# VH-VL binders against Uroporphyrinogen-III synthase (hemD): the designs that were tried, part 35

Target 1, 246 residues: Uroporphyrinogen-III synthase (hemD), of Chlorobaculum parvum (q59335)
Amino acid sequence: MKTVLVTRPKHQAAPFVRELEQYGLSTVVFPTIEIRPVAGWNVPDLTKFAGIFFTSPNSVQFFLKHLLQTAPDELKNLQQTRVWAVGKTTGQDLEKHGVSIEPLPKIADAVNLMADIDPAEIKGQTFLFVRGSLSLGTIPELIAEFGGTCVELTVYENLPPSLEDTQRVKDMLAEGKLDCLSFTSPSTAKNFFEAIGSKELSDSVQIAAIGTTTSGALEKMGIKVDIIPEYFDGPSFAKAIAEALK
Below, E stands for the ipSAE of ESMFold2; O stands for the ipSAE of OpenDDE; V2 stands for 0.75 times the mean of E and O plus 0.25 times the DockQ between their complexes.

## First folded at step 23 (VH-VL; framework fv_durvalumab)

Design y1 (from x2 with heavy chain D102E; at its last fold request DockQ between E and O 0.79; V2 from the best seeds 0.00; counts 0 for: pae E 2.5 > 2)
Fold by OpenDDE, fold request of step 26:
Structure y1 (fold): chain C 246 residues (1-246), chain A 121 residues (1-121), chain B 108 residues (1-108)
Amino acid sequence: as target 1 above (246 residues)
Amino acid sequence: EVQLVESGGGLVQPGGSLRLSCAASGFTFSRAWMSWVRQAPGKGLEWVANIKQDGDYKYYVDSVKGRFTISRDNAKNSLYLQMNSLRAEDTAVYYCARDFLEWYIGYFDYWGQGTLVTVSS
Amino acid sequence: EIVLTQSPGTLSLSPGERATLSCRAYESVDDDYLAWYQQKPGQAPRLLIYYASYEATGIPDRFSGSGSGTDFTLTISRLEPEDFAVYYCQQYYESPRTFGQGTKVEIK
């Protein structure tokens, strides 16, 4: 059985992995950018906040996951607190957990969200902003501008591959366990080889690029591309890889 | 030269229906994903729907699911958008766009000039 | 969905000046799956940049894209009269694809 490395995050890789598996291929998912939970934070007393802000689906997911694991009794408090969401998906995800959200702004951004809030409701009040490491500081800034206090809670972060995962891929390459490396963007190609620390690959490893732009980037890196699909979509990419590995 | 020409827009009452068409030329239509993108008057852009080359896969923005249907006729190099149960918020210029997928979703490298759909009583 | 916000809302500049447009994401747009478009009044959008920094075919060199994660920038090194328009960023990292609200570059 041939093994294909998939350089996409686990969540996004799932459809592609299924496609590859339908062709009898094994897969190793190795995202070049990982979304990880932040460790070591405690769920605060949510009753102390006049409201809570979420600006991304990931913030909801990671916050609630940790909450349910470490402080499940706080879920009720969350459900009793005013909650604002930026983005329809963020709001929907909160509602899936029984959290009632304030009306979404007509224009989905923090500025418009805050514009719909009476400044008198913000002034002198303390709010919680659940965020990722790269989240925008718009909410805290606007809360401060309105005379409120914003406590920021970072619950997830975007990071390069772990040393452990990187070593695993290195070992697999050295042992000849990977038959194809698949890349879906110039960035994934760049990040992959930066993580691996070498561009030296066995001739037995096929390099697959989803499109000509990605292929061009690899070529500029001195990496020969062996596989480019007829169409630059996931299913066609999987098909091309499968055909090449027969 | 790639060309996309939309048609079928017009004035319709809430709850009404309209069918948009897009005529494509200058490229192998049957090899491209295609999308509809709309723009409300004086507002930004919103992706509406897209369709795979062979029509086997269709995707929609949530607000139009169950109401809009995207389809295509590769023999006629044509893309369609059947819009039912139209709402005031559906008022927009609707653009036909070539959907350049570099994964499962992508960007739009060519656009038509758009056709205006106005939903009003 | 990933919400994109562009700034400033309006950028007033003169021909020959440098324009810097920001596109910020409320969630990281990984792998640089970001595009920029130009739209002139009464016209369809035109693709300028894809993969955050790659120029589309036929796009003048004065247009360039940069950035990653949650911060992206479109730069027009030297504004030409025909560059005054509305510019949109668009992510295609996660479905549904989303656009920024646009930045209007107008003549000062």
Scores: ipSAE 0.801, ipTM 0.916, lowest interface PAE 0.7, mean pLDDT 95
Fold by ESMFold2, look of step 23:
Parts: structure tokens; C-alpha cells; sequence
Structure y1 (fold): chain C 246 residues (1-246), chain A 121 residues (1-121), chain B 108 residues (1-108)
């Protein structure tokens, strides 16, 4: 059975993995960037905050997962606290857990969100900002400008592949267990070879590029491309890989 | 040269229906994913729906699911949007766009000039 | 849904000046799945940039894209009279596809 490395995040890779499996191929998912929960934080006493801000569905999902596991009684407190969400999806995720959100601004960004809040409601008050490692710092900055305090709680982070996963892929390459490496953008190719630390590949490993821009980037890196689909959509890419590996 | 020409826009009352058409030329229409993208007056852009080359897959933004239907006729090089149960919030210029899908999601490499849909009492 | 915000809302410049347009994401747009469009008054949008930094066919080389993750930039090295327009960024990393609200580049 032939094995294809897939360089997209697991949640995005699922339809492609299913297509490849229907062709009788196995897969290894090795995203070049992965979202990972942050461990070791405690749900704070939510009654201590005048309000709570979320700017991403990820911040909601990781916060609530940990809250329901370790401090489920705090959900009631969250439901009684003023809560702001920047995006529609972020707000919808909160609402399905019984959390009412404040009205969304016409322009969905932190500056317009904060413009609807009377600065007198911020002065001397403490707020919670539930965030990821790369989230923008606009909300804490504006709260501080208006005389408030913002406690920042990082609940997820964007990381390159782990050293363990990277070593497993290196081992599989050395052992001849990966038959095809697939890439869906110039950056996925660049990030993959940067993580592996070498462009040396066995002639038995086939390189698949989603399209001509990605193929061109690989060729400029000195990597020969073996597979480019006729059409650049996911199903056509899976088909091209499957036919080449037969 | 690639051309996309929309038609069928106009004034319609809330709850009404309207059918948009897009005539394509200058490329092999049957080999392309196609999209509708809309722009409310004085506002930004919102993707509405797209459709696979053979029509087997259709995708919609949540706000139009159950109300809008995208379709195509490859023999006539035409893309359609059937819009039912129209609301004031659907008021926009509707653009026909060639959806350059890489993977399962993409960007729009060619656009028509748009057709205005106004939903008003 | 990845929310994109563009700044400034309006950029008033003279021909020959350098324009720098910002697109920020409230969630990371990984692996540079970001596009830029130009929309002139009364016209449809036109694709300028894809994969954050790759220029579409037929686009003048004075347009360039850069950035990654949560911060992306469109640069016009020397504004020409035909460059006064509204510019939109669009992510195609995660469904649904989303656009920024636009930056208008106007004559000072």
C-alpha cells in the first residue's frame, strides 16, 4: 500500500484523506503549522471581570473545552458576564453554549468593537481577553488607554510541527515508507523542507504539487516535481497522485 | 479574452424571487468552478456560492442556504443563481466570477461587471 | 471564519508616491493563502496577488505583496494615475472565504 504525506492541518485534510483512501492509499498528515491547546492554565474566577473578549472561534473552543473539563460551574458565571465577540462565527459558538454576546459592530474589528463601549465603563475595571499566541493586541491596548486592566489568557498556540512528528517523517523517508510528498502552496513546500532540514530525497519518493505556482517554487528550490494534476482542485489532485502511484 | 456578463438584476419586493444569469466566453467554461460574489452598496465583498465544473458540488454561504440555488448549463456556457425569499439584506451588486479553486478553496481570477439586485418595498 | 481588517480606511497620496496597505487577520492565515484585488470606481475587482506575494498575470511589477500569518501588506512602489482605487484582501485558508473591508487609495 502506498503512502502519501499530506501537508495541510488535520481538520482541512479530511476530505483529501478520504479521497486518497478511496483509491487504496494510506496517508500521513504532517501540517507545517498546527494549532495546539496550551496546557497548565486554570479557568479564572469569571465573576471578577467586568467583561470578556473573544476574537476567534478557536479561543472559544479551547477555552470552553478546558472549562467544561476542569471548572464546569464557571459556565454559569460566563453566562452571566458581559461577553464580546469580534466575528459572527465566534459569537455563534458562544451562543450555542447559552452565552449571550454584546451587539456586533458594523465593521468587525477590535477598534470598532471598542468604540461602542463608553470609556467610563472601562475605567478602573478588569477585563479578560481569551486569546491565541498570535492574536492581535488591540483590545488590551485600548482597555489600558481607557484606564482599565486587561488580563490576557492564552488558550492555544500556532506551532511548527513537533520534533517527534518531524523525526517520524525523517525516519519514514529513510526507511522508504513514504511514496509521495504532496504540497498545496509554495509556503507548504518551503516550510516542509525547512522543518526536515534537508532537500536530499530518495529517487523513489514522488513529489506532487497542486499546481504550476507550487511546482515552480519547488523547482526553484532544486526539487524535481513528478505529479501535477490536470485540474487543481482537491479531487483531481488525489486522482493524479493515485494514478501515478499505481 | 475571458468575458463574464451578468443579467437578470432588478427591483424586487421582500419575499420575492429573482433569477440571475451569467454568460461566459473566452475560456472552456465546463472546466472551471464558478462563483457568485456580492457587494452591498458602499460595502465590501461577500462570497455567496460556487459550483463544480459538472455541477455535482454546490456550496453556499450560510445566510443564503435554503433560499438560493446555484446552477449551470455547460452547453450554453451559462451560470445561474435562483434567489428565493429575498430580504433587504440581499440588496447588492452580484458578480459572476471564475473560481480558481486550488485544493477545496480558492480565489477569483476573473470577474464580470455585475448586476444590481435591489430588495425594497 | 477568519475576520480580516484593513488599514487605513483611506490613503490619500499623490502620483509617484509609495503606497503601503495593511491587511490584518484575527486568526492566522497560514501558508500564505491570501489574495489582493483592485477595484476601480464603477468596475469589477481585478486579481493582483495570490499566495500573499505572487503577482497575477499581466499585473505591473510596481505591485508587490508580503507578510504572513496575521499581517499582510500590499505595496505600490510608485503610484500611477490608474492606481487610485479600492483594494481588498481575501483569505482562502479556511472556509468560508472572507474579504477585508477595503482600503481606498485616493488622490491627495
Amino acid sequence: as target 1 above (246 residues)
Amino acid sequence: EVQLVESGGGLVQPGGSLRLSCAASGFTFSRAWMSWVRQAPGKGLEWVANIKQDGDYKYYVDSVKGRFTISRDNAKNSLYLQMNSLRAEDTAVYYCARDFLEWYIGYFDYWGQGTLVTVSS
Amino acid sequence: EIVLTQSPGTLSLSPGERATLSCRAYESVDDDYLAWYQQKPGQAPRLLIYYASYEATGIPDRFSGSGSGTDFTLTISRLEPEDFAVYYCQQYYESPRTFGQGTKVEIK
Scores: ipSAE 0.614, ipTM 0.842, lowest interface PAE 1.9, mean pLDDT 90
ESMFold2 (binder alone), look of step 23: mean pLDDT 91; pTM 0.935
OpenDDE, look of step 23: ipSAE 0.553; ipTM 0.838
ESMFold2, look of step 24: ipSAE 0.550; ipTM 0.812
ESMFold2 (binder alone), look of step 24: mean pLDDT 91; pTM 0.934
OpenDDE, look of step 24: ipSAE 0.625; ipTM 0.849
ESMFold2, fold request of step 26: ipSAE 0.523, 0.568, 0.494; ipTM 0.809, 0.825, 0.806
ESMFold2 (binder alone), fold request of step 26: mean pLDDT 92, 91, 91; pTM 0.932, 0.925, 0.930
OpenDDE, fold request of step 26: ipSAE 0.798, 0.777; ipTM 0.913, 0.909

Design y2 (from w5 with light chain S26Y; at its last look DockQ between E and O 0.57; V2 from the best seeds 0.00; counts 0 for: pae E 2.6 > 2)
Fold by ESMFold2, look of step 23:
Structure y2 (fold): chain C 246 residues (1-246), chain A 121 residues (1-121), chain B 108 residues (1-108)
Amino acid sequence: as target 1 above (246 residues)
Amino acid sequence: EVQLVESGGGLVQPGGSLRLSCAASGFTFSRAWMSWVRQAPGKGLEWVANIKQDGDYKYYVDSVKGRFTISRDNAKNSLYLQMNSLRAEDTAVYYCARDFLDWYIGYFDYWGQGTLVTVSS
Amino acid sequence: EIVLTQSPGTLSLSPGERATLSCRAYESVDDDYLAWYQQKPGQAPRLLIYYASYLATGIPDRFSGSGSGTDFTLTISRLEPEDFAVYYCQQYYESPRTFGQGTKVEIK
């Protein structure tokens, strides 16, 4: 059975994995960017904050997962605190946990959300911003401008693959257990070769790129591309891989 | 010249149904993914549904799943949207768009002029 | 979802001036999977830019796109009368695809 490496984040990879499996191919999912919880933070005393801001469903998901595991009694404090959310999904995820959301602005963005708050309610007050490592710093900046204090709590981050997962892929390459490496964007290609630390590949390993932008990135890295589909959609890419692997 | 012409919009009561049509010309319709995208009055744009070249794959935004059905007839160069169990929040201009997918998600390189759907009691 | 925020809400400029429109993403759009559209009153959107910086077919080169990650810019180097419209950014990196709220470019 031929095995295809899939380099997209796990939540994005599922339809492609299903398509490859329908062609009788085995898959290994090795996301070259992974969203992981941050370790080592404690749920703060939520009663100390005048309000709490969320800007992503990820910040809600990781904050609440950790809260429910380590300090479940704080959920009622969250439910008693003023909470703002940017984005419909972010607000809906909070409401599923009984958290009331302050009225959303007509245009859902951080600047408009902050503009709808009375500046007098910010001055001298302390707020919590629950964020990812790459989240924009707009909310802390505006809170500081209005005389408040913003505590930033990073609850998730984007990371390269774990050393264990990376070593497993290296071992599979050395043992000839990967027949095709598939890349769906320039970043998946770049991050993959940075993670494994070598561009040396057996001639038996087929390199698939979904389109010309990804193929161009691989060529710039000195990697010859063997498979490019006729159309740059996921089903066409799976078909091209299946045809090339026989 | 690529042209997309929508029709079938109108006024409908909540719970009602409408069928939207889009006539395509100036390109090989059977080789393109097609989408419906909507714009509520005074609001932004929202992708609604798309369909693969041969109709084997159909995708929907969660808010319309089970209520809307996208379909196509490649012999007639036509795209359709069957809209059932309509709600007030479905009120929008509905655009037919050529959907350029890069993997499973993409952008819209050509748009029709739209057809207005109003859901009001 | 990746929320996109455009600024300013409105640009009031004269023909011949340079317009600079901002689109910010609350999470990285790592491969610059960002498109820009123009929408004139009573008309459908029109694709201007894809992959953050590539001009769509038939778009004049006074339009340019730049940026990466969380910060993207649409520039119109010298405004023509036909350029006064609403401009939208759209990400197609992560499902569901999302649009910014728009920036209106209007005659001063």
Scores: ipSAE 0.416, ipTM 0.738, lowest interface PAE 2.6, mean pLDDT 88
Fold by OpenDDE, look of step 23:
Structure y2 (fold): chain C 246 residues (1-246), chain A 121 residues (1-121), chain B 108 residues (1-108)
Amino acid sequence: as target 1 above (246 residues)
Amino acid sequence: EVQLVESGGGLVQPGGSLRLSCAASGFTFSRAWMSWVRQAPGKGLEWVANIKQDGDYKYYVDSVKGRFTISRDNAKNSLYLQMNSLRAEDTAVYYCARDFLDWYIGYFDYWGQGTLVTVSS
Amino acid sequence: EIVLTQSPGTLSLSPGERATLSCRAYESVDDDYLAWYQQKPGQAPRLLIYYASYLATGIPDRFSGSGSGTDFTLTISRLEPEDFAVYYCQQYYESPRTFGQGTKVEIK
């Protein structure tokens, strides 16, 4: 059985993995950028906050996952606290957990969200901002501006591949366990080879690019592209890889 | 030259139905993913739905799921959007767009001029 | 959904000046899956940039895109009269695809 490396985040790789598996291919998912939960944080006493802000579905997911695992009794407190969400999806995800959200602003951004809050409600109050490592600081800044205090809680982060995962891929390459490396963007190609630290590949490994732009990026890197699909989409890409590996 | 021409827009009452059409030319329609993108008056852009070349895959924004149906006829180089149970918030110019994908979603490299849908009592 | 915020809301400049438009994401747009569009009044959007920095076919090289993660920038090196329009950023990293609210570049 042939093995294909998928350079997509794990949660986003599933559709492609399924397509590849339908053709009898094995897959190894190796995200070049991975969203990971932050370790070591504790769910604070949510009753101490005048309100809580979420600005992404990931913030909701990682926060609630950890909450349910470590402090499930705080869920009721969350449900009783004023909660603001940036974005419809973020709001919907919160509602799925029984969390009532404040009305979404007409324009889905932090500035407009804050504009809908009476400054008098912010002054002297403490808020919680559940965020990712790369989240914008607009909400904390605005809260501070209005005389409030914002506690920031980072619950997830975007990181390059771990040394362990990178080494695993290197080992697989060295052992001839990978038959195809698949790339879905110029950045995935760049990030992959930066992580691996080498552009030297066995001739037995085929390089697959989702489209001509990605292929062009690889070629500029000195990497020969072997597989490009007829149509630049996931299913077609999987098909092209499968046909090439027959 | 790539050309996309929308039609079927108009005034409809809340709860009503409307079917939009998009006629494509200047490229191999059957090889392209296609999307509908809408723009409320004086507002920004919102992706609505897209469809795979062969129609096997269809995706929708959550707000239209269960109400809108995207379809295509490759023999006629046509894209469609059946809109049921229309709401006031569905009022917008609806653009037909060629969907250039690097995965299951992508960017829109060509757009039609749009057709206006007004939902009002 | 990934919310994109563009700034400034309005940019007033003269022909020949440099325009810098910002697009910020509340969640990281990985793999540089970001596009920029131009829309003139009464017209459909036109693709300018894809993959954050790649120039679309037929677009003048005075347009350029940069950035990664949560911060992206569209630059117009020297504004031409025809460049006064509304500009939108769009992410296609995560479904649903989302657009920024737009930046209007107007003549001073």
Scores: ipSAE 0.758, ipTM 0.894, lowest interface PAE 0.7, mean pLDDT 94
ESMFold2 (binder alone), look of step 23: mean pLDDT 92; pTM 0.937

Design y3 (from x1 with heavy chain D102E, light chain S26F; at its last fold request DockQ between E and O 0.76; V2 from the best seeds 0.00; counts 0 for: pae E 2.4 > 2)
Fold by ESMFold2, look of step 23:
Structure y3 (fold): chain C 246 residues (1-246), chain A 121 residues (1-121), chain B 108 residues (1-108)
Amino acid sequence: as target 1 above (246 residues)
Amino acid sequence: EVQLVESGGGLVQPGGSLRLSCAASGFTFSRAWMSWVRQAPGKGLEWVANIKQDGDYKYYVDSVKGRFTISRDNAKNSLYLQMNSLRAEDTAVYYCARDFLEWYIGYFDYWGQGTLVTVSS
Amino acid sequence: EIVLTQSPGTLSLSPGERATLSCRAFESVDDDYLAWYQQKPGQAPRLLIYYASYEATGIPDRFSGSGSGTDFTLTISRLEPEDFAVYYCQQYYESPRTFGQGTKVEIK
């Protein structure tokens, strides 16, 4: 049974994995960027904040997971605190846990979110900003401009694939256990080869590119592309890979 | 070249219904995913729905699920949007767009001129 | 839903000047699944850039895209009279697809 490497996060890869499996192919999911929880932080006393900001579904998910595991009584305090969510999905995740959110701005950005808040409500007050390592600093900056204090809590990071997972892929390549590498953008190709640290591949490994732009990027890196589908949608890509690996 | 021409917009009361059409030419319509994208007056853009080449997969933004139905007729090179239970927040210019999926999600490489839908009591 | 924030809201420039438009994401748009569109008053949007930095067919070379992760830029190297419009970014990394709120480029 032939094995295809997929360079998307598991949750995004599911329909593609399913289609490859319908063709009798096995898959290995190896995203070029991984989101990991940050260890070592404690849920703060939420009663000490005038309000809490979430600007990402990931910030909600990692914060609530840790809260429910280590300080479940603080959920009641979260439910009684003013909470802002930038984005519909972020707000929906909070509402599923009984957290009321402040009204969303008509134009979803930090300036419009902050424009709906009276600066007098910010001055002299302390706020919590639950963030990832790469999150934008716009809200803390605006809080500081209005005379408030913003405590920033990093609950997840965007990192390269783990050394363990990277070594596993390298080992599979060396052992002839990966039959096809599939790429869905120029950057997935670039980031993959940067992660594994080598462009040297066995003759038996097929390279699949979703389309001509991705294929062109691979060719510029000196990597011959073996598979390009006639139509660049996911089903056509899975079919082209399956046909080539028969 | 590629042309997409919307029609069927107009004024409708809340709770009412409207059917939008899009006539396509200049490309092989039956080989393209198609989308509707809307723009409220003075506001930004919001993707509404898309449909696979043969119509066997249809996807919707949450705010319109159960109220809007996307469909296509490949023999007539036409895309449709049936809009039921209309609300004031559905007021927008509705664009027909060729949905260029690279994989399962993508961008819009050609757009029609749009048709205005106004939902007002 | 990945929320995109564009800045500035309005950019007032003269023909011949360089325009720099920012699109920032509250969640990382990994592997550069980002597009840019131009919309002139009373007209439909027009695709300019895909994969953050690749020009669509028929787009003048003065348009370029750059950036990755949470910070993306559209640059117009030398503004022409026809370039005064609203510009939108759009991510296609995570469902549902989302657009920024737009940056209006206007004559100073």
Scores: ipSAE 0.595, ipTM 0.830, lowest interface PAE 2.0, mean pLDDT 89
Fold by OpenDDE, fold request of step 26:
Structure y3 (fold): chain C 246 residues (1-246), chain A 121 residues (1-121), chain B 108 residues (1-108)
Amino acid sequence: as target 1 above (246 residues)
Amino acid sequence: EVQLVESGGGLVQPGGSLRLSCAASGFTFSRAWMSWVRQAPGKGLEWVANIKQDGDYKYYVDSVKGRFTISRDNAKNSLYLQMNSLRAEDTAVYYCARDFLEWYIGYFDYWGQGTLVTVSS
Amino acid sequence: EIVLTQSPGTLSLSPGERATLSCRAFESVDDDYLAWYQQKPGQAPRLLIYYASYEATGIPDRFSGSGSGTDFTLTISRLEPEDFAVYYCQQYYESPRTFGQGTKVEIK
């Protein structure tokens, strides 16, 4: 059985992995940028906050996952607290957990969200902003501007692959366990080889690029591309890889 | 030269229906994903729906699910958007766009001039 | 969805000046899945940049894109009269695809 390396985050790789598996291929998911939970934070007393802000589905997912694991009793407090969401998907995800959200603005951004809040409701109040490591600070800034206090809680971060995962891929390459490396963007290709630390690959490893732009980037890196699909979409990419590995 | 020409827009009452068409030329239509993108008057852009080359996959923004249907006729190099149960918030210029997928989603490398849909009583 | 915020809302400049437009994401747009568009009044949007820094076919060299993660920038090195328009960023990292609210580049 042939094995394909998928350089996409786990949540995005799933459909592609399924497609590859339908062709009888094994897969190894190796995201060049990982979204990981932040460790070591404690769920605060949510009753102390006048409101809570979420700006991404990831913030909701990682926050609630940890909450349910470490402080499940706080879920009720969350459900009783005013909650604001940036983005429809963020709001929907909160609602799935029984959390009622404040009305979303027509324009789903932090500025418009805050514009819909009476400054008198913010002044002198303390809010919680559940965020990722790279999240914008617009909400805390606006809260401060309105005379409120914003506590920021970082619950997830975007990071390169771990040393352990990188070593695993290196070992697999050295052992000839990977038959194809798949890349879906120039950035993915760059990040992969930076993580691996070498562009030296066995001739037995096929290089697959989702499209001509990605292929061009690989070639500029001195990497020969073996597989480009007829159409630059996931299903066609999987098909092309499968055909090449027959 | 790639050309996309929309038609079918007009004035319709809330709850009404319209069917938009897009005529494509200058490229192999049957090889391209296609999308509809709309722009409310004086507002930004919003992706509405897209369709795979063979029509097997269709995706929609949540606000139009169950109301809009995207379809295509590759023999006629045409893209369609059937809009039912129209709402005031559906008022917009609707653009036909070639959907250049580099994964499962992508960007739009060519756009039509758009057709205006106005939903008003 | 990934919400994109563009700044400034309006940029008033003169021909020949450098324009710097910002697109920020509330969630990281990984792998540089970001595009930029130009739209003139009454016209269709035109693709300028894809993969954050790749120029579309036929786009003048004065247009360039940069950035990664949550911060992206469109730069017009020297504004031409025809460059005064609204510019939109768009992410295609995660469904649904989303656009920024736009930055209007107007003549000073």
Scores: ipSAE 0.732, ipTM 0.893, lowest interface PAE 0.8, mean pLDDT 94
ESMFold2 (binder alone), look of step 23: mean pLDDT 92; pTM 0.936
OpenDDE, look of step 23: ipSAE 0.517; ipTM 0.832
ESMFold2, fold request of step 26: ipSAE 0.539, 0.435, 0.494; ipTM 0.822, 0.760, 0.794
ESMFold2 (binder alone), fold request of step 26: mean pLDDT 92, 92, 92; pTM 0.935, 0.934, 0.932
OpenDDE, fold request of step 26: ipSAE 0.690, 0.697; ipTM 0.887, 0.894

